# Designs tried in a protein design chat: VHH binders against Jerky protein homolog-like (JRKL). Part 1

No score or structure here was measured in a lab: all are predicted.

Target 1, 218 residues: Jerky protein homolog-like (JRKL), of Homo sapiens (Human) (q9y4a0r168to385)
Amino acid sequence: LQPEQIYNADETGLFWKCLPSRISVIKGKCTVPGHKSIEERVTIMCCANATGLHKLKLCVVGKAKKPRSFKSTDTLNLPVSYFSQKGAWMDLSIFRQWFDKIFVPQVREYLRSKGLQEKAVLLLDNSPTHPNENVLRSDDGQIFAKYLPPNVASLIQPSDQGVIATMKRNYRAGLLQNNLEEGNDLKSFWKKLTLLDALYEIAMAWNLVKPVTISRAW
Positions, changes and structure headers below are counted from each chain's first letter, unless a header gives other numbers; antibody chains aren't numbered by Kabat.
F, E and O stand for the ipSAE by ESMFold2-Fast, ESMFold2 and OpenDDE, each averaged over both directions (binder to target, target to binder). V2 = 0.75 x the mean of E and O + 0.25 x the DockQ between their complexes.
[cut] stands for letters that were removed.
Atom coordinates printed by the task and the answers are left out, and those that the model quotes come from them; centres of patches stay.

## First folded at step 1 (VHH)

Design g1 (framework vhh_gefurulimab)
Fold by ESMFold2-Fast, scan of step 1:
Structure g1 (fold): chain B 218 residues (1-218), chain A 122 residues (1-122)
Amino acid sequence: as target 1 above (218 residues)
Amino acid sequence: EVQLVESGGGLVKPGGSLRLSCAASGRTFSSYAAAWFRQAPGKEREFVSAISWSGGTTYADSVKGRFTISRDNAKNSLYLQMNSLRAEDTAVYYCAADLGYYWSDEYEYDYWGQGTLVTVSS
């Protein structure tokens, strides 16, 4: 397989409702008022090929099936692939749905657009949220997942950590920029920030991750 | 719920070694990702090392080759073996655990210990 046909996906948690400040952003952080809550937490999964030239639409798992901020937006037109789960954690059913409905079709379209064989491997760690390897296959068997042993995964995870860290830094910087541009005080900004706003911001943050940052991870 | 308690901190000479422990109650380390962070006086908390549910590890550049993260599922404990210690390693070390089996930066971890002080001084 060529580097364009080799993919990796990683999950991370995000407390999307946070207060950015110049000092917090400089230190790669933002503050969360009060106690953390499940309603203010999502799971994000980022997926890209080894060249970094194909970044898939982010997968986001939130608590609510129909968040209030989504009422005027078709879920299919969100900047992310949104799923819901009571704890806002990835589960076996959501992972399999993402693989079958999003990963396989998008990878196939990308490879076709590049004149490459529609064959790919998705390299994953053996997380309890990931289905058995044998069920993560396209109908034709050409696109499939392969689990990495822990010792092999550790060689890739430091780089994956760097990609996720970059995305989160971009997210926090974007929140600060939006707060500054609107002239809001911190409390007003926090009260106004909706999940839909956060989804657009994290999608932008992911899009800003450079291909070289991702390819360097391999 | 989950409670994390660190131990093993103390005074050590430059070039020395120290092993930190983190004991979990309520849930086991085998069921979630865990990490070590540290905070030096007058500075912000920084990432040191993490271990995933599957046992994959990652390290901050400043500690690579010197520190080793590990866990013992039978003892429900997380460890940080620190070798070739430097004055710059002086900090309060915190154990952190994430409910979702993935690595996270500081503001994303669900559970935190109270910290254990490590002082590297002659």
Scores: ipSAE 0.000, ipTM 0.168, lowest interface PAE 15.7, mean pLDDT 76

Design g10 (framework vhh_gefurulimab)
Fold by ESMFold2-Fast, scan of step 1:
Structure g10 (fold): chain B 218 residues (1-218), chain A 123 residues (1-123)
Amino acid sequence: as target 1 above (218 residues)
Amino acid sequence: EVQLVESGGGLVKPGGSLRLSCAASGFTFSDYTMGWFRQAPGKEREFVSAISYSGSTTYADSVKGRFTISRDNAKNSLYLQMNSLRAEDTAVYYCAAELFGEYTWDSTDYDYWGQGTLVTVSS
C-alpha cells in the first residue's frame, strides 16, 4: 500500500461555545461563561491519509438530532458529517455508519481521482468506540480497518494529538478573528454563536491543518 | 429483494383508531431506523413518526400524544397505533427504513420505502 492508501482516525471532545482570547489561543484553552452543558459539547473525529493530502470531512457527534440552527440547511450541505447521540459521544453504531457511509465512499473517490487502486487501510487503536476489525470492511474487501497493537499505537497515536491540538488552536483563532471582524463585545458574540456557526468554524480549522503537520504524525 | 409492505389502512370515522403494520424483508431489520411518512392528495410527503435502531422515538407535533410507534425486531415489523383520528390525518402512509439512521424527519435520508397504505378519516 502507498502512503495515499493508509489512513488514521482519532477522536477528541470539544466545548464549542467558548470565549476566545489571544492568551487562550497560545495556551490551548478557552474560557466558558457559566456551566458547561452537554448541548455545548461535540465529539470530533479527524481522518486523513499518511501524506496529509487527503483530509476527510470531519465527523461530528452532537446531542441534538435536529438542531434548530440547522433548520434551513440540507444535511448533505453541512461542512461536516453530523451524527447525534444523547451524550454527544462516539459509539459503535455511529463509528460503523461513518465507516460504511462516509469513509469508504470518500476514500474510493479520492483514490479514483488520483488514478490509484481503490484499496486502503484505516489504522485504528483498540478504543471501545471502534467495532470489531472484521466488521470494518468494504463489500469488495479492498478498504478495511486494522487495529494497531498497543505498543505500535503508542508510537503513532501521540503524534496524532499534535494534529488535534493544531486544529483546536485554529478553531480558537478563527473564533477570535470572527469576533474582531464583527466588532462585537465578546459576550455578545458568545451568546449569538450557534452550533451551525461552530461547525463551519471547526471545518475551516481542520482545512487549515497543513499536510506536513499530518505527515509528520506518522 | 428488499421489501417493505404496509397494511392496516382503511376508512375510519373521526375519533376512531387504526393500527398500521409494516412487514420488512431483505435486510437486517434491527440495524435500521424505521419511520412513518404520509402524503395527502396534492401535498408533499411529511414526517409522522420514527423509531431508531436503538429504540428511541420521535413524533411530528401534529400527531404527538395521539400516535404511538413501535417495532418488533423478532418479527421484522414496524407498527403505528393511531388514536383520536382527524380528517387532517387522511393520507397514504408510507413505511421507510434508514441504515443506522440519526435523522428521522428528513425523507431524503431514508434508504427503502414501501408502496403505502391509504387511511381515510371521514364521516
Scores: ipSAE 0.000, ipTM 0.105, lowest interface PAE 19.0, mean pLDDT 79

Design g11 (framework vhh_gefurulimab)
Fold by ESMFold2-Fast, scan of step 1:
Structure g11 (fold): chain B 218 residues (1-218), chain A 124 residues (1-124)
Amino acid sequence: as target 1 above (218 residues)
Amino acid sequence: EVQLVESGGGLVKPGGSLRLSCAASGFTFSNYAAAWFRQAPGKEREFVSAISWGGDTTYADSVKGRFTISRDNAKNSLYLQMNSLRAEDTAVYYCAVDWLSDYSGYPTYEFDYWGQGTLVTVSS
């Protein structure tokens, strides 16, 4: 397989209602940006090929099926592929749905656009949230997942920390920039920040991750 | 609310050992990366050691081979075993948690929550 046909997906948790101005002081107790941390946490999955030139739309798992902030926004018009789960965790069903409905179709379109065979492998770790290899396969068998052996995953799989850390840094910077531009104090910014706002910001953060950053992680 | 409480500090002779503990409450500790930092009198805070959700560890060069970081997720606790202590290890030791650690529990090294600190004095 060519590098364009080799993909990796990495998951991370994000507390999207994070206030950088609430940096803890030595000998002081940390202030938290609210008491409903589960409502303010999402799971994010980023997926890209080995060249870094094909980045899939972010997969986001939140708690609410119909967040109030979505208002009239059609799910198809969200900057991310949104799923809901009681604990805002990735689970076997959501991973399978993402694979079948998002990953396989988008990979086919990309490979077709490059004149490459519509064959690809998705390299995954042995996370409990990932379905058995047998169920992560396209109907024609050409696009499929492979689990990395535990001893090999840390040596071959792209660094979760490097790519994801860059994305999270971009997210925090974007939130601060938006707050400064709107002229709001940090308390009112935190109160007004919605999940929809966060989804647009994290999508922008992912888009800002350069192909070279992804390809060097392989 | 998120709270971190350090304990185990004290006065110890050079070459001695101490075990620091950090008790976490108000959140699911096992889902986050955690670290120890220290601040000596008149100095800036410095990194000592970190541990991921999965138990992977990293250490500052100054403590590597002498200190061991560990966690007990069932007890919501973080530990630092300090051996072969030197006068230059004298500092207030702080427990920190990385709220934005990766889903795998790897630290982003942008620690959000801090404890109050526990004093370690290494003196003859």
Scores: ipSAE 0.000, ipTM 0.126, lowest interface PAE 16.0, mean pLDDT 75

Design g12 (framework vhh_gefurulimab)
Fold by ESMFold2-Fast, scan of step 1:
Structure g12 (fold): chain B 218 residues (1-218), chain A 126 residues (1-126)
Amino acid sequence: as target 1 above (218 residues)
Amino acid sequence: EVQLVESGGGLVKPGGSLRLSCAASGFTFSDYAMGWFRQAPGKEREFVSAISWSGGTTYADSVKGRFTISRDNAKNSLYLQMNSLRAEDTAVYYCAASRTYEDWSFLYDESGYDYWGQGTLVTVSS
């Protein structure tokens, strides 16, 4: 397989309703006033090929099936692939749906556009939210997942901390910039921030991760 | 009573190797993700490495390729094999356990861990 045919997906949680500050951005931390509500938490999954040139649309898992901030927005027009789960955690069903409905079709289209064989492997760690690898296969068997053995994953899987940390820094920096541009104080901005606003911001943060950052992580 | 007890710290020369161990008791070790953090004098505690209940691993960029995290569920033990040690690796190393193993972002932050050891000092000096 060519590097374009080798993919990796990594999951991370995000408390999207956080108070931005220059200090927290620099230190890679997020300040949340008072409590950390599950309503203010999402799971994000980043997926890209080994070249970093094909980044898939972010997969986001939130608690609400129909968030209030979405009522005027067509789900097809969201900057992310949104799923709901009561605890806002990735689960076996959502991972499998994402694999079958999003990953496989988008990888096929990308490889076809490059004149490459429509064959790909998705390299995963042994997360409990990942289905048995026997069920993570396209109908023709050409696109499939493989769980990396202990020790091998650390050598050939992209650094979760490196790529994901970069995306989260971009997210926090974007929130700080939006707060400054709107002229709101920090507390007013935090109260006004909606899940939809956060989804646009995290999608932008993912788009700002350069291909070289992803390819170097391999 | 939950306990995490680190051992294996000590003085080592640059380029040397050291193996840290963490003995866990008082909880079902195999159900928890485990991590290593370190704190150098005058600095914040930083993430070093984590391992899921099923053996998936992640590393801080500064230690990737030099350190190897592993676990032995039969012995309720976590390990960190440290090779090619540098002066910058000098720190107190902490073992930690997390129930929120599905969310890697919590494993990178101290707040994601439920139980902590008291730490073991590693000094890399000539």
Scores: ipSAE 0.000, ipTM 0.121, lowest interface PAE 15.9, mean pLDDT 78

Design g13 (framework vhh_gefurulimab)
Fold by ESMFold2-Fast, scan of step 1:
Structure g13 (fold): chain B 218 residues (1-218), chain A 124 residues (1-124)
Amino acid sequence: as target 1 above (218 residues)
Amino acid sequence: EVQLVESGGGLVKPGGSLRLSCAASGFTFSSYAAAWFRQAPGKEREFVSAIYSGGSTTYADSVKGRFTISRDNAKNSLYLQMNSLRAEDTAVYYCAAGSPEELWYLLESEYDYWGQGTLVTVSS
């Protein structure tokens, strides 16, 4: 397999609407300036090939099936692949749905656009939220997942999680820049921030991660 | 080559004091936030203290009032003054440098550079 046919996915949590205090961060809660603690958390999954030239649309798991801020927005037109789960955590069902409905079709389209065989492997750590390898296969068997032993996974995905860290830095920078451009104080900005706003910002943050940042992690 | 090298660890009795140092090289240390993390045997690595490029500091509740973090940008160095040491402070102490905003200083993933650690044992 060529580097274009080798993919990796990794998950992280994001508190998208808060300023942490020592207490709120430790307890997994967020504090909005001038307000009580608010729990505004999602799970994000990043997926890209070994060259870093193909970054998949972010997978985001939130609590609500139809967030209020989505009222006038078609979910098919979101800048991310959105799923809902009561705790906003990745689970076996969502991972499988993402693999079948998002990963396999987008990888096929990308490889076809590059004139490569529609064959790919998705390298994953052995997380409880990841289905059995036999379940994560395309109908023709050409696109499939493989689990890495813990020692090998740490070598391919360094403990520093550079890619995820870069994306989160881009997200915070974009959010703060928008606050400055609109002339809002920080308190007003955080009060007005919606989940939809955060989804556009995190999608932009992911798009700003350079291919070289991703390829260096391999 | 980017490096962070810790020193100053050792054996100390309960109630004693110890000062850790971390020497940075290969990058512009003054532009980065710096932090101390620790890992006790059989435990996950935990946040101890951070100091931002502007000099503001934050501490884990377990060490607040006992530990003091400081930096010397001219010497590319980070320090941790540890007072009133307890048996539960026994751990390998790591220094780290990165660009976490105040929102994410507790997350190891926000730090780009890490030292190899220095052992602190608090025992009689």
Scores: ipSAE 0.000, ipTM 0.116, lowest interface PAE 15.2, mean pLDDT 77

Design g2 (framework vhh_gefurulimab)
Fold by ESMFold2-Fast, scan of step 1:
Structure g2 (fold): chain B 218 residues (1-218), chain A 123 residues (1-123)
Amino acid sequence: as target 1 above (218 residues)
Amino acid sequence: EVQLVESGGGLVKPGGSLRLSCAASGFTFSDYAMGWFRQAPGKEREFVSAIYSGGSTTYADSVKGRFTISRDNAKNSLYLQMNSLRAEDTAVYYCAAGRYPWDYLSEDEYDYWGQGTLVTVSS
């Protein structure tokens, strides 16, 4: 398989609201309110090929099926593939639906556009939220998932350094930029921040992750 | 190794202009918000201006309309164009880099600092 045909997906939690803090550590991190509610947390899944040139639209799992902030927005026009789950966690059903309805069709289209065989592997860790390996396969058997041993997964998917950390850094920087552009003080901005605002910002943060950052993680 | 090196400070007469530069190395400059702070004799260090990774800018009220902050990501450089300088602008000027500065006025929100460059406004 060519690097264009090899994909990886990683899941992470995001507390999308931050409270401005003057007592932060020297690393310039924002603080999260003491009680972390499900409504302030989403699950994000990033997926890209080994070249970093094909990044799939982020998969986001939130608590509400149609959050109040979505009322004026068609969910099909969101900058992410949004799913709902009562705990805002990835589950077997959502992962399988994403694989069948989003991953497989998007990978086929990308490979076709590159003149490559429509054959690909999705490399995953062995998470309880991931379906059995034999279920994650296209009808023609050409696009399929493989679970990595823990030692190999940790080498390819470093969570403390790399793609997810870069995306989260971009997200926080983008929130600050948007606060200044709106002319709000930091606390007023935080109180006005909606889930829809956060979804646009995290999608931009994902788009800003450079291909070399992704390819280096392999 | 991370370095921020300021240059361009000096003696200038009231009403004059200076351009400060800050050369950055050892980190991904384009991912960081950059700021200028200053410390006048006998006073605490204060915020002057900041520019975020996306290019949006903010200024202290005391310098708004007189100073312009800019960056060149290809050269890993930050600039401060200072016009219509006043005696009260006399200070050591520091370059700072912050990854997630939620409160751009707080020194604690910045990860890296330069050694500073002296600006003296005097006849």
Scores: ipSAE 0.000, ipTM 0.095, lowest interface PAE 19.4, mean pLDDT 77

Design g3 (framework vhh_gefurulimab)
Fold by ESMFold2-Fast, scan of step 1:
Structure g3 (fold): chain B 218 residues (1-218), chain A 122 residues (1-122)
Amino acid sequence: as target 1 above (218 residues)
Amino acid sequence: EVQLVESGGGLVKPGGSLRLSCAASGFTFGDYAAAWFRQAPGKEREFVSAISWSGETTYADSVKGRFTISRDNAKNSLYLQMNSLRAEDTAVYYCAASPLYYDFSTGEYDYWGQGTLVTVSS
């Protein structure tokens, strides 16, 4: 397999309405000054190939099936692939749906556009939220997942953390820049920030992660 | 325990310079926006300058071009370089920090230092 055909996916939690130092981890809630605890957590999954040149649309798991801020937006036009789960956690069903409906079709389109065989492997850690690897396989068997042994996964994880950290830094910078450009009081901006706004901002943050940052993590 | 401690204040002649420092402890300073405010005798606390998480700066019109705010996250410190000082700059200078707010409103900052006195006189 060529580096273009080798993918990795990693999950992280994001308190999208909280900046560092205001997060009180109470079952996925965050606390802001002068306000009652607000449940503003999502799970984000980043997926890219070994070259870093193919970054998949972010997978986001939130609590609400149809967040109020989405009501005027077509779900297909979201900057992320959105799923819902009561605790905003990745689970076996959502991972399988993402693999079948998002990962496999997107990888095929990319490889076809590059004149490469539509064959790929998705390298994963052995997380309880990940289905058995035999279930994570395309109908033709050409695109499939492989679980890294714990000892091998640990050799990669420190480098992988840099990608997620970079994305989160880009997210914070983007929020601040957007507030300054709007000319709004930051407190008012923060109160009015919707999940939809956060999804556009994190998608932009992911797009700003350079291919070399991803390829070095491999 | 979150603590901000200012230093560098003192007596200076008109046209002189001073550098104020603010040392943060009990938290990761780099995660906070920070600001300088001042309060002259008999007046309300007023905004001087602010610096964001990523280093963007804002200044009050009265100090723009004369004062420079900066931060050193590795040293958990905030600075205010004050040049071309005037008698009207006489005040107690306060360091303030917020993890959420980058603003010129005093109400937006929940962590404050105890202040350092700057006196500009002959």
Scores: ipSAE 0.000, ipTM 0.102, lowest interface PAE 14.4, mean pLDDT 76

Design g4 (from g3, 18 letters changed; framework vhh_gefurulimab)
Fold by ESMFold2-Fast, scan of step 1:
Structure g4 (fold): chain B 218 residues (1-218), chain A 122 residues (1-122)
Amino acid sequence: as target 1 above (218 residues)
Amino acid sequence: EVQLVESGGGLVKPGGSLRLSCAASGRTFSDYYMGWFRQAPGKEREFVSAISRSGDTTYADSVKGRFTISRDNAKNSLYLQMNSLRAEDTAVYYCAAEVGWLYDSPEDYEYWGQGTLVTVSS
């Protein structure tokens, strides 16, 4: 297999509606803690090939099946592949749906566009949210997942952290820029921020991760 | 107002298991968003796992599938079950409460314990 045919996926969590919850007042003595809600949390999965030139649309798992902010937006036109789960965590069913409906079709289209055989492997760790290896296979058997042995998985994990950390830094910078541009009142900005706004911002953050950052993580 | 005290650290062989505990005192434990972090010599404090007030969990990629975070609100306690331990897991483990911005950022937690040392010997 060529590097274009080798993929890796990593998950991370994000509180999408979070700013520093403490603000110093005159004399610096009073602070008010923020209220935390599962509604403000999502799980994000990043997937790319070894060259970093094919980054898949982010997979995002939130709690709500039909978030209020999605009212006027077709789910197919979201900047991410959105799924819902009661705890906003990845689970076996969602991972398999993402593999079958998103990963396999997008990988085929990409490889076809490059004139390469439509054959690929998705390298995964032994997470309990990942289905049995045998069920993560395309109908023709050409696109499939392989679980890394524990010793090999431990060697690859630290490198992948850099990609996710870069994406999260980009997300924070984008949120701060939006606040600055609106001439905040920080409280008003945060009250107006919707999940849909956050999904666009995190998608932009992922798009800003450079291919070389991803390829060096391998 | 909140004190966090970790326990359960120690020396363990590669492939072994340890269960860390964090006892909280102060206001109602069930109100806190809780996390575990670790710090090895020469490294920054890094995220390990977090749990919401309702028990929803998340994990760093390096520990996913091996560690399990849980809470017992009746006992004001947070736990980290660590299985299949590796030399790379050697660190001081910290309990943290009350996340501000990002639950995987140390700077965004308000309350911290003193830490408990976990040594995985090759």
Scores: ipSAE 0.000, ipTM 0.123, lowest interface PAE 18.9, mean pLDDT 76

Design g5 (framework vhh_gefurulimab)
Fold by ESMFold2-Fast, scan of step 1:
Structure g5 (fold): chain B 218 residues (1-218), chain A 123 residues (1-123)
Amino acid sequence: as target 1 above (218 residues)
Amino acid sequence: EVQLVESGGGLVKPGGSLRLSCAASGLTFSEYAAAWFRQAPGKEREFVSAISWSGGTTYADSVKGRFTISRDNAKNSLYLQMNSLRAEDTAVYYCAKDFEYSTYFESSAYDYWGQGTLVTVSS
């Protein structure tokens, strides 16, 4: 398989409603007025090929099926692939749906656009949220998941953490920039920030992760 | 369009109980945080209780242990069970829905309100 045909996916939690500040950007921290609420947390899954040139649309798991901030926006028109789950955590059903409905079709389209054979492997760790390997396979068997042995997975995990950390830094920097451009005080900005706003900002943060940052993780 | 309608208010003696209901149309309680607020004559509107999307609950110190918030998502209804009522609980009670489930702890963040139901605790 060519590097274009080798993919990896990893999950992270995000407390999306936080105050932007220069210190938060520099130190990698976010501040929240008063108490932290579980309702402001989502799960994000990042997926890209070994070249870093194909980044899949982010998968986001939130609690509400249709948050009010989505207004008339169809879930299909969001800047992310959105799923809902009561705890805002990835589960076996959502992972399988993402694999079948998002990963396989998008990988096929990408490889076809590059004139490559529509064959790919998705390398995964043995997370409890990942379905059995034998069910993560396309109908023709050409696109499939493979679980990495613990010793092999451990060799690449530190680099994968770098990709997620970079995306989160980009998110915090974007929030700070938006607050400065709007001329709002920090508390007013925080009150006005909606989940939809956060989804656009995190999608931009993911898009800003450079291909070389991803390819170096391999 | 969007409507919240409270019911169940009335006159009750100190130590008595009442159950308030809030029915929603044009939106659902299954997807968002919801809350009860109250306003006594001549006073500002104050927080009473909230329930999050995940079912987590919070209460004002003045009502903790006496009031219970709950919802029935299938019936699209929010409830407040009020026990051991005191004269100080006399107020118009309002059902409120947050624009975003993450802002339920800030009273100023609620954008959908009912018309209120009067609760009078007196002999």
Scores: ipSAE 0.000, ipTM 0.109, lowest interface PAE 16.5, mean pLDDT 75

Design g6 (framework vhh_gefurulimab)
Fold by ESMFold2-Fast, scan of step 1:
Structure g6 (fold): chain B 218 residues (1-218), chain A 119 residues (1-119)
Amino acid sequence: as target 1 above (218 residues)
Amino acid sequence: EVQLVESGGGLVKPGGSLRLSCAASGFTFSSYAMGWFRQAPGKEREFVSAIYWSGSTTYADSVKGRFTISRDNAKNSLYLQMNSLRAEDTAVYYCATDYTSWLPEYDYWGQGTLVTVSS
């Protein structure tokens, strides 16, 4: 397989509406209020090929099927592939749905556009939210998942965590810039921030991750 | 409590057909993927087929074109129509769901149903 045909997906939690403290600003972190609202947390999954040139639309799992902030927005026009789950975390059913309806079709379209065979592998960790690899396979068997062996997982370099960290940094920087441009104080900004606002901002943050950052993680 | 009960196995001659059934209870059946696995004598358990909540299906290469998976959400039931059976299809067949995790260490497997293909 060529590097264009080798994909990896990683999950992370995002508290999209958190209050920065003085200490958090100094340390580049965000403080979450005591009781964590499920609506203020989502699961994000980033997926890209080994070249970094094909980044899939972000997968986001939230609590509500159609959050209030989506009321006038068609889900097809969202900047992310949105799914709902009571706890706002990935489960086996959502992962399989994403694989079948989003990953496989988008990978085929990309490879066809590059004149490459429509054959690809998705490399995954052994997370409980990931189905058995035998069921993560396209109908023709050409696009399939493989779990990383424990010995390979133990060799993950610190730089392999750079993609998610870069995306989260871009997200926080974008929120700060938007707050500054709108003339709001930080507390008022966080109070008014909607899930839809966060989805546009995280999608932009993902788009700003350079191909070289992704390719270096391999 | 999640419960999966397989049925429909039996003795069949090569070239024959069988229909397996799986009755599910204890979870929202229509919201989860369902699948069939099998274990032949002296072999490891292998994937046979899966059907997702969307109705999309996946098959192992060894059964593609011969087996058809289907589901009835109103009856909380999963089916496997097996045609053109071969001696190599002899195995205990198991029903599984992603509600209980499809990973080997945490998967719930019922008793299964034995399919024997012999003359």
Scores: ipSAE 0.000, ipTM 0.116, lowest interface PAE 17.7, mean pLDDT 73

